# VH-VL binders against o04291r164to392, part 12

Target 1, 229 residues: o04291r164to392
Amino acid sequence: DANNPAGLLSIAEEALAEFLSKATGTAVDWVQMIGMKPGPDSIGIVAISRNCSGIAARACGLVSLEPMKVAEILKDRPSWLRDCRSVDTLSVIPAGNGGTIELIYTQMYAPTTLAAARDFWTLRYSTCLEDGSYVVCERSLTSATGGPTGPPSSNFVRAEMKPSGFLIRPCDGGGSILHIVDHVDLDAWSVPEVMRPLYESSKILAQKMTVAALRHVRQIAQETSGEVQ
Key: E = the ipSAE of ESMFold2; O = the ipSAE of ESMFold2 at other seeds; V2 = 0.75 times the mean of E and O plus 0.25 times the DockQ between their complexes.

## First folded at step 3 (VH-VL; framework fv_ragifilimab)

Design k1 (at its last look DockQ between E and O 0.85; V2 from the best seeds 0.00; counts 0 for: pae E 4.1 > 2)
Fold by ESMFold2 at other seeds, look of step 3:
Structure k1 (fold): chain C 229 residues (1-229), chain A 120 residues (1-120), chain B 113 residues (1-113)
Amino acid sequence: as target 1 above (229 residues)
Amino acid sequence: QVQLVQSGAEVKKPGASVKVSCKGSGYTFTAYYMYWVRQAPGQGLEWIGWINPNSGATTYNQKFKDRATMTVDKSISTAYMELSRLRSDDTAVYYCTRSGSESPHYMDVWGQGTLVTVSS
Amino acid sequence: DIVMTQSPDSLAVSLGERATINCKSSQSVFYSSNNKNYLTWYQQKPGQPPKLLIYWASTRESGVPDRFSGSGSGTDFTLTISSLQAEDVAVYHCQQYYSLPFTFGQGTKLEIK
């Protein structure tokens, strides 16, 4: 049942609800990341998880780009995520509400030669909310969730993405407010004990992924402004 | 050489079951999806499903989900497809085929096919 | 389900001439986010299984001669054989892998005139 569009939409809508509760609520015990203070030179507000399953990071910031452009940039993970080796959209399913569901296989580079690289098999759901916000949320498909089986991972360790994504609100006068949530389980048990802190640190996740995404889209916005003088 | 070698032709009565085997060689069997596709005489090709040979997890075309069962014995690099409650319009050549190196959703190596004939 | 319709059902082309086979999908198989068309062409010679020819609408599989090319986007696709050779007598199938279930065209039989 979960291989058909109705079952996939149900998974997508549950992922969206969970993502929103993390992005704008208290579903995760968020602690503001040390060294990330408000101000004109600040990238935005960044928080990391405490006492949750897996590791999580959240960011919120202003970007001088329209919501659709922000989504376009951030969906292209290889362009901004250093450790992203490849993103392959294997299937695209229109949702009846004007949204889009993607089945995505992602391969990552390993951060060290001491551990196998991770890969992900995910559902990504993009839709426009009634308030005009654009949302892109994503979560792993597993035997527990249902859905089509992912590719074999003989050279990779299959990691889990818990409901994560981007919420992008348009601003009056142009630009957007961007909310990012990254929530993953990198299977730290599969690495040598001395390396496990790298796979269990919400701070490292924030630096490598969440902050990197926000920094990248802000850099694109600055390059657009600097080229128009 | 990458090869997929299938079991021989079968003749069945309506209501019976058939189990087709497919042995892979010349590649890492567990590193690629295995697909099953059929072709009725004078007709086009029809996708049945795929299996991840490492985990044994399956995905079926909903048309077949109640009658088809795909399995793998990875110790002998062999995939199986069983179709139950056969009827005359199940007469077809059944193919196993391997996923492509660039994308797991198209097929780059095909077995020779197994003719299954269902007649009263 | 996405219905794939090929035209013509059969054609005869003189040796050395251009052959053109069309494939139309009932809905787009182009995804703007990655700029890819989820379309494959297979060649099936008499008494043989299908053989992969072209994927992503226009990318030739290794070992496929340059005379084969794929083109088109969205819902309309074309397989072109620039100079027909005797060994090209086959049934040609298009397939979409955009959305489940995967579906194939009915096939186009290519003969020598």
Scores: ipSAE 0.432, ipTM 0.779, lowest interface PAE 3.3, mean pLDDT 88
Fold by ESMFold2, look of step 3:
Structure k1 (fold): chain C 229 residues (1-229), chain A 120 residues (1-120), chain B 113 residues (1-113)
Amino acid sequence: as target 1 above (229 residues)
Amino acid sequence: QVQLVQSGAEVKKPGASVKVSCKGSGYTFTAYYMYWVRQAPGQGLEWIGWINPNSGATTYNQKFKDRATMTVDKSISTAYMELSRLRSDDTAVYYCTRSGSESPHYMDVWGQGTLVTVSS
Amino acid sequence: DIVMTQSPDSLAVSLGERATINCKSSQSVFYSSNNKNYLTWYQQKPGQPPKLLIYWASTRESGVPDRFSGSGSGTDFTLTISSLQAEDVAVYHCQQYYSLPFTFGQGTKLEIK
């Protein structure tokens, strides 16, 4: 059932729908962050969640790279996410519609020795939408979702990724509009009270993950453009 | 020494069930996937599925979904695979095998195998 | 399901000579996003369970002699033993772990000529 390609596609399509409602809509109560302007050019628009389940951040910005290149860069999470220890793709499953489903185990460094590091067991779905946009979305596989079980997490606290990812819209004249959503539950209750702000702050999530991803892609785009001129 | 020790050979009639055990030692049993793979005489290997020994959660090859049941008793570091409604083409050596020490993508420690013979 | 087909089914090679075993998958097992081929080789000596030799198509497991090498990409893969030793008499299996269900080739029996 849910462990076969059709069942995995069903989980993936539901994750995609939820991700899109967050990226371009109001499925999360977004509060815009003002004054986050990395130099020399502004990075884009960044928002964080207010009173949602878990913590969430969203960013939207222009990048001078084609959608496929943006996706390639962002899928390589260790290259831009400082706290990412490892990413192991257990299986890559064709979706049958030209898309790709990945079963991914991710381990993170802990920011402190007072709490166990987090890991994630996720399904990542990459596909092209009818409007020409490219999407990479991801969500945890849990008993509630179904699907294959993940590696044991005896030395980690299994965190939950709620539907998250990248929506990459091509622009006329080249480049892309990049929408990023990160939505996670890091199980803040499993850490000492003094450490919980690190695991409950949407602003910290935005800074460490969402903004970091957008900044990384934009930096590569500028370096690539400047190298030929 | 990391080791997987399986139960002894079994002879069964068609329609019966068999339950193979696999005891792990020399490592943290709950920290690695446990895989089950079979090999018919003179034939290749066939993946049955895996189990997370920490949670007991399972994933099966759809070919076996209706007939195979994998379980774990982590208090004695032992995994089990039960195959029901046996057919003559289920005659095979059944292996338990552990996921790799550095990556979950390969199987690095194998049990000695359990021959299950389904007689006519 | 991805079908894995090995060739030949058996071969005999003189001591010290080169042995070559091929494995072909019915679909690509190469994933461009991480630049990896999801292919493993196992050695199974007579009367013994399989033993891991190579993963990611070309990465040798620790303790495996350097005479063993894996190559190939996409759908076509090769296991090479550069100088055959008597202890290398075994059946060799390839396995894909690109998609569920994981599948193995039928095996290649290697003997001394």
Scores: ipSAE 0.418, ipTM 0.773, lowest interface PAE 4.1, mean pLDDT 88
ESMFold2 (binder alone), look of step 3: mean pLDDT 92; pTM 0.936

Design k2 (at its last look DockQ between E and O 0.71; V2 from the best seeds 0.00; counts 0 for: pae E 3.2 > 2)
Fold by ESMFold2 at other seeds, look of step 6:
Structure k2 (fold): chain C 229 residues (1-229), chain A 120 residues (1-120), chain B 113 residues (1-113)
Amino acid sequence: as target 1 above (229 residues)
Amino acid sequence: QVQLVQSGAEVKKPGASVKVSCKGSGYTFTAYYMYWVRQAPGQGLEWIGYINPNSGATTYNQKFKDRATMTVDKSISTAYMELSRLRSDDTAVYYCTRSGSESPHYMDVWGQGTLVTVSS
Amino acid sequence: DIVMTQSPDSLAVSLGERATINCKSSQSVFYSSNNKNYLTWYQQKPGQPPKLLIYWASTRESGVPDRFSGSGSGTDFTLTISSLQAEDVAVYHCQQYYSLPFTFGQGTKLEIK
């Protein structure tokens, strides 16, 4: 059964495979966003989805921090995601391969008072790949995926996170190459039509989440470099 | 006042089934996990599983998965746990208990318990 | 499954004296990413269901007297009752909620000398 550790690892590995196909491959029809940069001196590239289920955004950029530090920063979602109200890790399952599976309940603030805030029930899988890259990937647990059932959401609309996350590759000269994918379905049809663009725009997703994450890590990297005399 | 009120004691023969009810009052029934826990006489507590009363989705301790069935009737704010193919070592007090009001990590309100006795 | 082992099985303490109850888990229930110990203590008075005392190893539930305190981290945890009162006669259970299935210690019976 998917509620036991072996079943959870299967879900995690499938999420990892799908995430990687989005991060470095063609699983999503990506459209590059010219002129959108993660920061003032950014070399990063940002793309948004065209014609996929839900909405998706991707970013890639160089960060002058070691992969472990980048992962640590980005796992602390409330520290960089403006709309993140809380992240609660309800269960922790060792994967047996040195990786870690978390079952996570996340609550978001609503962007307007006219729609209910969203929450997420997800599996987050952190592991090191054979090539030395660190991966933190995440996806919703639903009736379709199996896995332990999430908390009731009577004050929230349960949103879906499709395989998403961070691929952090060490650079030969130090620092990291960071790939970010955010892919979500925010249930846009549950809000008034006038507010719906806030919930179905890949560009807004990129600005509020994907670019914000890369910008945050790069800002910390600049502060860290300035601390070393 | 938040309360969980359970059905009365049961006496069963090995091989039979039992269905314990748990009625919640004084709170929004569908907003909290419902857990089931048992305690054999003079023994410790053992977790059976939990149900999301809004969706009806369940998560079982693997030990009980083949014999336990948890359900909910939202219209009367009542949870049920059915245990089939009873054995003498299933003799225990069965509790329903609710998840915490701020966080689902722990159990904050307990039913009074239902004694199920399985004897030949 | 994470096995929770309590010691002692029973304990007799004079009124007004300190009582200590130990709980050991077979695996760490501490998660470094959030710095939390996934451990609860319950009090179960004779003929009653369990009642939540402490969660996150050391946080008292609302309405629990200050004489109850929890401590420890990782695999070793302690419930301390300073100045035992007559109403504290109960069985005390620890429980981990780090990983499914949730598991409990066998219980520690506390009595008055």
Scores: ipSAE 0.548, ipTM 0.825, lowest interface PAE 2.5, mean pLDDT 89
Fold by ESMFold2, look of step 3:
Structure k2 (fold): chain C 229 residues (1-229), chain A 120 residues (1-120), chain B 113 residues (1-113)
Amino acid sequence: as target 1 above (229 residues)
Amino acid sequence: QVQLVQSGAEVKKPGASVKVSCKGSGYTFTAYYMYWVRQAPGQGLEWIGYINPNSGATTYNQKFKDRATMTVDKSISTAYMELSRLRSDDTAVYYCTRSGSESPHYMDVWGQGTLVTVSS
Amino acid sequence: DIVMTQSPDSLAVSLGERATINCKSSQSVFYSSNNKNYLTWYQQKPGQPPKLLIYWASTRESGVPDRFSGSGSGTDFTLTISSLQAEDVAVYHCQQYYSLPFTFGQGTKLEIK
């Protein structure tokens, strides 16, 4: 069943397929975020969802780091996600195909005392594709998906992560093209009306999470290259 | 003081069922996993499964999946483990134990154990 | 399943002397992404439940005397009691919590010589 390695791999492979269809395809109805003035100094291309369940954001940008280094940085969620309180890997399962499955419990800070903080119970799948791209995708484990039961959430509201993650494509001559998809349901109806925009806005999701990740890895890349020049 | 108190010893015949209780006190019962572990006489420890006491959701060791049933009653801070179709090799001390105070990875508080003896 | 093997099965050590217990896993329980070893040591005195001593391979649980220390990484782990006391007579178990199902070593019985 879903608690055995074959069942967990099935969940992981389905999450990967769905993530890729969002990252490079049209599984979500994407609307590009428009800014004041486009320019060569912009961090990258950012889009937000229209007419989907939950909220979603996507970003794509060039980073001057190799794919493995980018993945290493982004897997360390507390280092770049301001609202991330803790990330705890409860179990690690080799996928048998060279990939790795992690079962992860994540706690977030609440923005105010008016609503309970969110937590997540997720499966994260990391693997290398045949074209040399590296993928880290993640999704919530629920009764519908199967899999091991997550920690109690008595002080938290359990949020749902729909298939999300990072696709990191190597570039000729070095560096990577980074695609990011964040797709979540934060259970906005469990908060007072005054707070709901924080929990229902794809634009806020993009600013707080998707763009933050891209900016963080680009800043590390600049610091690495700037130190030698 | 954090404490787990289990029900008393049981003697059962093969084919019967046993239900062991575990009452937690001195902590927020619903905030920690509850684990069940057994130890046959003179043997090592064997993990049976765990339950999320807040939701009632369970995860079992595959060896026990079709015979073990874990439940909770939150109103009295009590967990239960029922093992059916008992065999002589189910003779063991059965422990409840909760997850660690700093992390859910390990077991920091153990019940006193419940001896279940299966004999014809 | 990850098999945990302890050695020796039993040992006798004089009071005040150093006791060393080994635990080996059939697969690495070290995760490079967080730099942690998913290994726990328990002490079980006769007629009592196990008691947590060490987690993350080397971190002592609150209230555990500093004569107990854990070391090792990957597949090879050691529990050391630097100066054996009479109350340390017990069976010691290692446990991995890296992957389901959680598994324990067979135990090592420690006696006073």
Scores: ipSAE 0.468, ipTM 0.804, lowest interface PAE 3.3, mean pLDDT 88
ESMFold2 (binder alone), look of step 3: mean pLDDT 92; pTM 0.943
ESMFold2 at other seeds, look of step 3: ipSAE 0.502; ipTM 0.798
ESMFold2, look of step 6: ipSAE 0.463; ipTM 0.788
ESMFold2 (binder alone), look of step 6: mean pLDDT 93; pTM 0.945

Design k3 (at its last look DockQ between E and O 0.88; V2 from the best seeds 0.00; counts 0 for: pae O 5.3 > 2)
Fold by ESMFold2 at other seeds, look of step 4:
Structure k3 (fold): chain C 229 residues (1-229), chain A 120 residues (1-120), chain B 113 residues (1-113)
Amino acid sequence: as target 1 above (229 residues)
Amino acid sequence: QVQLVQSGAEVKKPGASVKVSCKGSGYTFTGYYMYWVRQAPGQGLEWIGVINPNSGGTTYNQKFKDRATMTVDKSISTAYMELSRLRSDDTAVYYCTRSGSESPHYMDVWGQGTLVTVSS
Amino acid sequence: DIVMTQSPDSLAVSLGERATINCKSSQSVLYSSNNKNYLTWYQQKPGQPPKLLIYWASTRESGVPDRFSGSGSGTDFTLTISSLQAEDVAVYHCQQYYSTPLTFGQGTKLEIK
């Protein structure tokens, strides 16, 4: 039964494995984003998906904050994701072995009056890896995965989050290497043809979500003088 | 104006089944969770489960998983809870209750309750 | 499962006096990530279904008089009625929504002395 702690952990571990294969591997056909160059002023390396289901974006950058602080900031989606209307953690389950599972209902603002706003019903799994890295990964719960039923979506279009999240590796001497993967299916076919590119573009996803997250944590690091605890 | 109206009291023998109905009015029926909760005479409240009336998806308290079945009929804004293989200790008032108008975390509107008596 | 235990089982308080009802959870219902206590209080008058009073341990539902207040954190919670009124005669229930199954305390009956 996927509703008990062992079944939820199975879903969480599968999400973790798939997220890691995207974050540090080649599970998605990544194409480096045009015009993004390394340098003193650069935010990091950004890539977008080619030839995958849904749309995906990945970023990697340095942040002058310790891993737990980075995770804390990024888990607070409304603070950095402009289109995020609300995030409600409806249930919290200890995962054993030190991890935590959250069941989360997220509502988004729509970028246009021509299409219904999206919402998400997800499992978010936070854990520490063997090498001291911290991971926060997330995926939608659907009839296919099992798990507890989510809130009604009568005024929203239920979107799908494929395994996504943050991998935060500590650096020698302080700070962190942050890897971000966003992979979603926004149900683009439920919107008018002229608006569909807003819901099918990996480049727009990168700009609105993936890069925004990386920029936000780097800005906070600068505001706190880059202190590492 | 928001109202949940339940079916009338029932008397059943052990081993039988009962199906309690709950009709919602004054709100968008498919927009809120519907919970089922029972209260044995002189006792506390016990959660049976929750149904998403839009999708039909359910989550049950493990204690009731094998015997309780929650369904909805959207066309008449009505939820149902069926409890099978009744025992004397299933004697209780059964409530339907709706999730809060601003958040799914709490229950803000309750039905009047349906007394089910199981007599040996 | 998180067990919710209320004390006392019953309580008699004079009109205008302070009433205090305690609720204890077998596990913490405070989530450190959002710093919220997943606890609700309900009032149930004789022959009636429960009515929502307080959620997030201390937030009053709209229309609830300010003489009702909730406090506590983690595993220990308190419902306080600062000046008891005749219409406050009821059974009071706490409920956790930290994790499923959702569970309720056994109830505390409040009477006028």
Scores: ipSAE 0.478, ipTM 0.802, lowest interface PAE 3.2, mean pLDDT 89
Fold by ESMFold2-Fast, scan of step 6:
Structure k3 (fold): chain C 229 residues (1-229), chain A 120 residues (1-120), chain B 113 residues (1-113)
Amino acid sequence: as target 1 above (229 residues)
Amino acid sequence: QVQLVQSGAEVKKPGASVKVSCKGSGYTFTGYYMYWVRQAPGQGLEWIGVINPNSGGTTYNQKFKDRATMTVDKSISTAYMELSRLRSDDTAVYYCTRSGSESPHYMDVWGQGTLVTVSS
Amino acid sequence: DIVMTQSPDSLAVSLGERATINCKSSQSVLYSSNNKNYLTWYQQKPGQPPKLLIYWASTRESGVPDRFSGSGSGTDFTLTISSLQAEDVAVYHCQQYYSTPLTFGQGTKLEIK
């Protein structure tokens, strides 16, 4: 609830710690995906987790924009994630440390014509770290943590977002290093039985956010750094 | 270089079973779905099923679900398709093929094909 | 099942001329939520497996010459070869991936006049 800002901050800080361990750590086993075409300036490639609940992907790349600008672009999810149907910001709460906590409801289009669309109730935490890095971290809320008490809408299956988001670190030569983690549990049990075995390990679902985010930011950077002569 | 290499031609009697292998190389085998498609002489392509090499999960065309079995051996990056209770109209070239990068349902890399002949 | 029907069954075109092959689906393969057509085109030469040419009805696969183009939406699709070359002699197949079972057209045989 918005009436318990200290409790929401606690959840936000816990989500941030878990996100950072995924984005930069080795706590999760990551396997590089063949067929991903990194640019010459890429410091990493898209990797898919083998040992987590749900589906997780991470990516890392260089971007010729400053951290705050990258964060501003990526926070406007519908502008770059075409499978995002709608985003409703239900509440915006100052975290008291210069950061911002948002309570968000998101609806996604179905990943295939044979699977139900998914929706999410999440907390998104945006803050600046001591080293000048910017972070946007997001996770699902349950009724116990200030989320919805009712069932999902009749046309959607409630999905769970594990700590996911963006870590944007400044580069010495200007620009940023962007770390992306997308970790979701799309409730495979609710997928039609015929499609369930395929969906449980679908790489395409895990890659959509990470690849789309990196490509979009790089496209904006190219447009911004173009010289007018 | 991404390649799918299939086992050699087979000749079987009606009522027998055939098991075709397909070895992937040059890519992360568990990162892509594997499809099985057949083509009878002079006819179009017909989808048999798809397997997720990471989980072993399968989806079959209903026409083949009672006779086809798809499996994988991740340690040697090899997929298998076994078709039982063979009939003369099962004579066809059988292909394994990998899913595309933009969608799991189209096929971007194909094996060379395995001719299975079912005759008296 | 979605039935895919190609026309013509066979086509003869002179070198350098335009070839057009049509594919019709028995129901729409356009998904309104993402505005994509779940339709592919494959090229198959004698004794060889099919080769992917076009996916999402109009997106050319990497390495496919720009003389190949796909167009159409919903139920009616066209594969065009703007200037036929000798190496283009093949059977061309359309496929839908909108719904299971995945289904293919019967094929169109393209020959040189």
Scores: ipSAE 0.000, ipTM 0.421, lowest interface PAE 16.2, mean pLDDT 79
Fold by ESMFold2, look of step 4:
Structure k3 (fold): chain C 229 residues (1-229), chain A 120 residues (1-120), chain B 113 residues (1-113)
Amino acid sequence: as target 1 above (229 residues)
Amino acid sequence: QVQLVQSGAEVKKPGASVKVSCKGSGYTFTGYYMYWVRQAPGQGLEWIGVINPNSGGTTYNQKFKDRATMTVDKSISTAYMELSRLRSDDTAVYYCTRSGSESPHYMDVWGQGTLVTVSS
Amino acid sequence: DIVMTQSPDSLAVSLGERATINCKSSQSVLYSSNNKNYLTWYQQKPGQPPKLLIYWASTRESGVPDRFSGSGSGTDFTLTISSLQAEDVAVYHCQQYYSTPLTFGQGTKLEIK
């Protein structure tokens, strides 16, 4: 049964495999964003999807923080994602070997009264890989995936998160390499034509979510070095 | 005023089924989880399951998944719980209860309860 | 399943005195990422359904008198009634909502001494 811990772990491990294939591989047709090239002032490498279902963005950058600290910061989505109204962890299931499965309800602000705000019902899986990397991956739970039923939503359109998340590799000499994948379907069909670019643009997704996350962690890393005596 | 009003007491024989109704009023019925919980005489509370009244999606306590069926009729703001293949140890008061406004996993409004008695 | 164990099973307390009810979970219901304890207290008066008193271990529901307070963290929780009133005679239940299945303590019956 998919709402049992073993069934939830199976969903989580499939999401991890799919996330990793996007983060380090070619599961998505990635196109580097114009003006986001390596350089001394660059935050990292950012790419967006072409010709995939939904919209996707990927980033890779260096951060002067330990992997678990990076994960802790990025799990607190309202602290860095401006459009995120709330994140509510409804259930926490141990996955063994230090891993954790969360069932999460997320509400987003809408940019206009012309379209309903989106919400998400997701499984988020955090675990440590054998090479010392830390991973946080997440995907929607739907009737197709199985799993526990999500909260009702009177004023929201339920959006889909496809396997997404953070891969955080420790660096020799300190710090981390952070890989981010965001992959969502915001149900652009359900909004007026004039609003659809906000809901179908991988570039807007990258700017609002993927780049925002990377910048936020880098900002905290700079503030932390100034706070250490 | 937010209210949950349940159907009346029932007496059943072993092997029968019972269907308890729960009508919600004074709030947006489809905006909150609806839980079912039972209490055998002199015993504690036991969670049966939860239904999302908007989608009809359900999550059952494994103990009840083969015998309990939760449904809703959105047009009359009413939830139902049917328990089949009744046994004498199913004798209990059955409650419907609504999720809280600040978290969907605690229960802030309870129905008056429906006594189901299973006896030979 | 997370087992919730209350102590004592029953107690008698004089009017105006402090009543203390304990609840212990078989595993922690504190989630470190949000620093919240997934614990609820209910009051159930004779012949009535349970009534929500406290959620997140220490947050009083609207309309609950200040004499009721919740404390504790992780696996050990306490409901305190600072000055017992006659209308507080009830069975009190703790409940975890950290993970499914949702589970309740066996209840603690509170009587006037």
Scores: ipSAE 0.533, ipTM 0.818, lowest interface PAE 2.8, mean pLDDT 89
ESMFold2, look of step 3: ipSAE 0.441; ipTM 0.798
ESMFold2 (binder alone), look of step 3: mean pLDDT 94; pTM 0.950
ESMFold2 at other seeds, look of step 3: ipSAE 0.465; ipTM 0.796
ESMFold2 (binder alone), look of step 4: mean pLDDT 93; pTM 0.948
ESMFold2, look of step 5: ipSAE 0.491; ipTM 0.810
ESMFold2 (binder alone), look of step 5: mean pLDDT 93; pTM 0.946
ESMFold2 at other seeds, look of step 5: ipSAE 0.229; ipTM 0.721

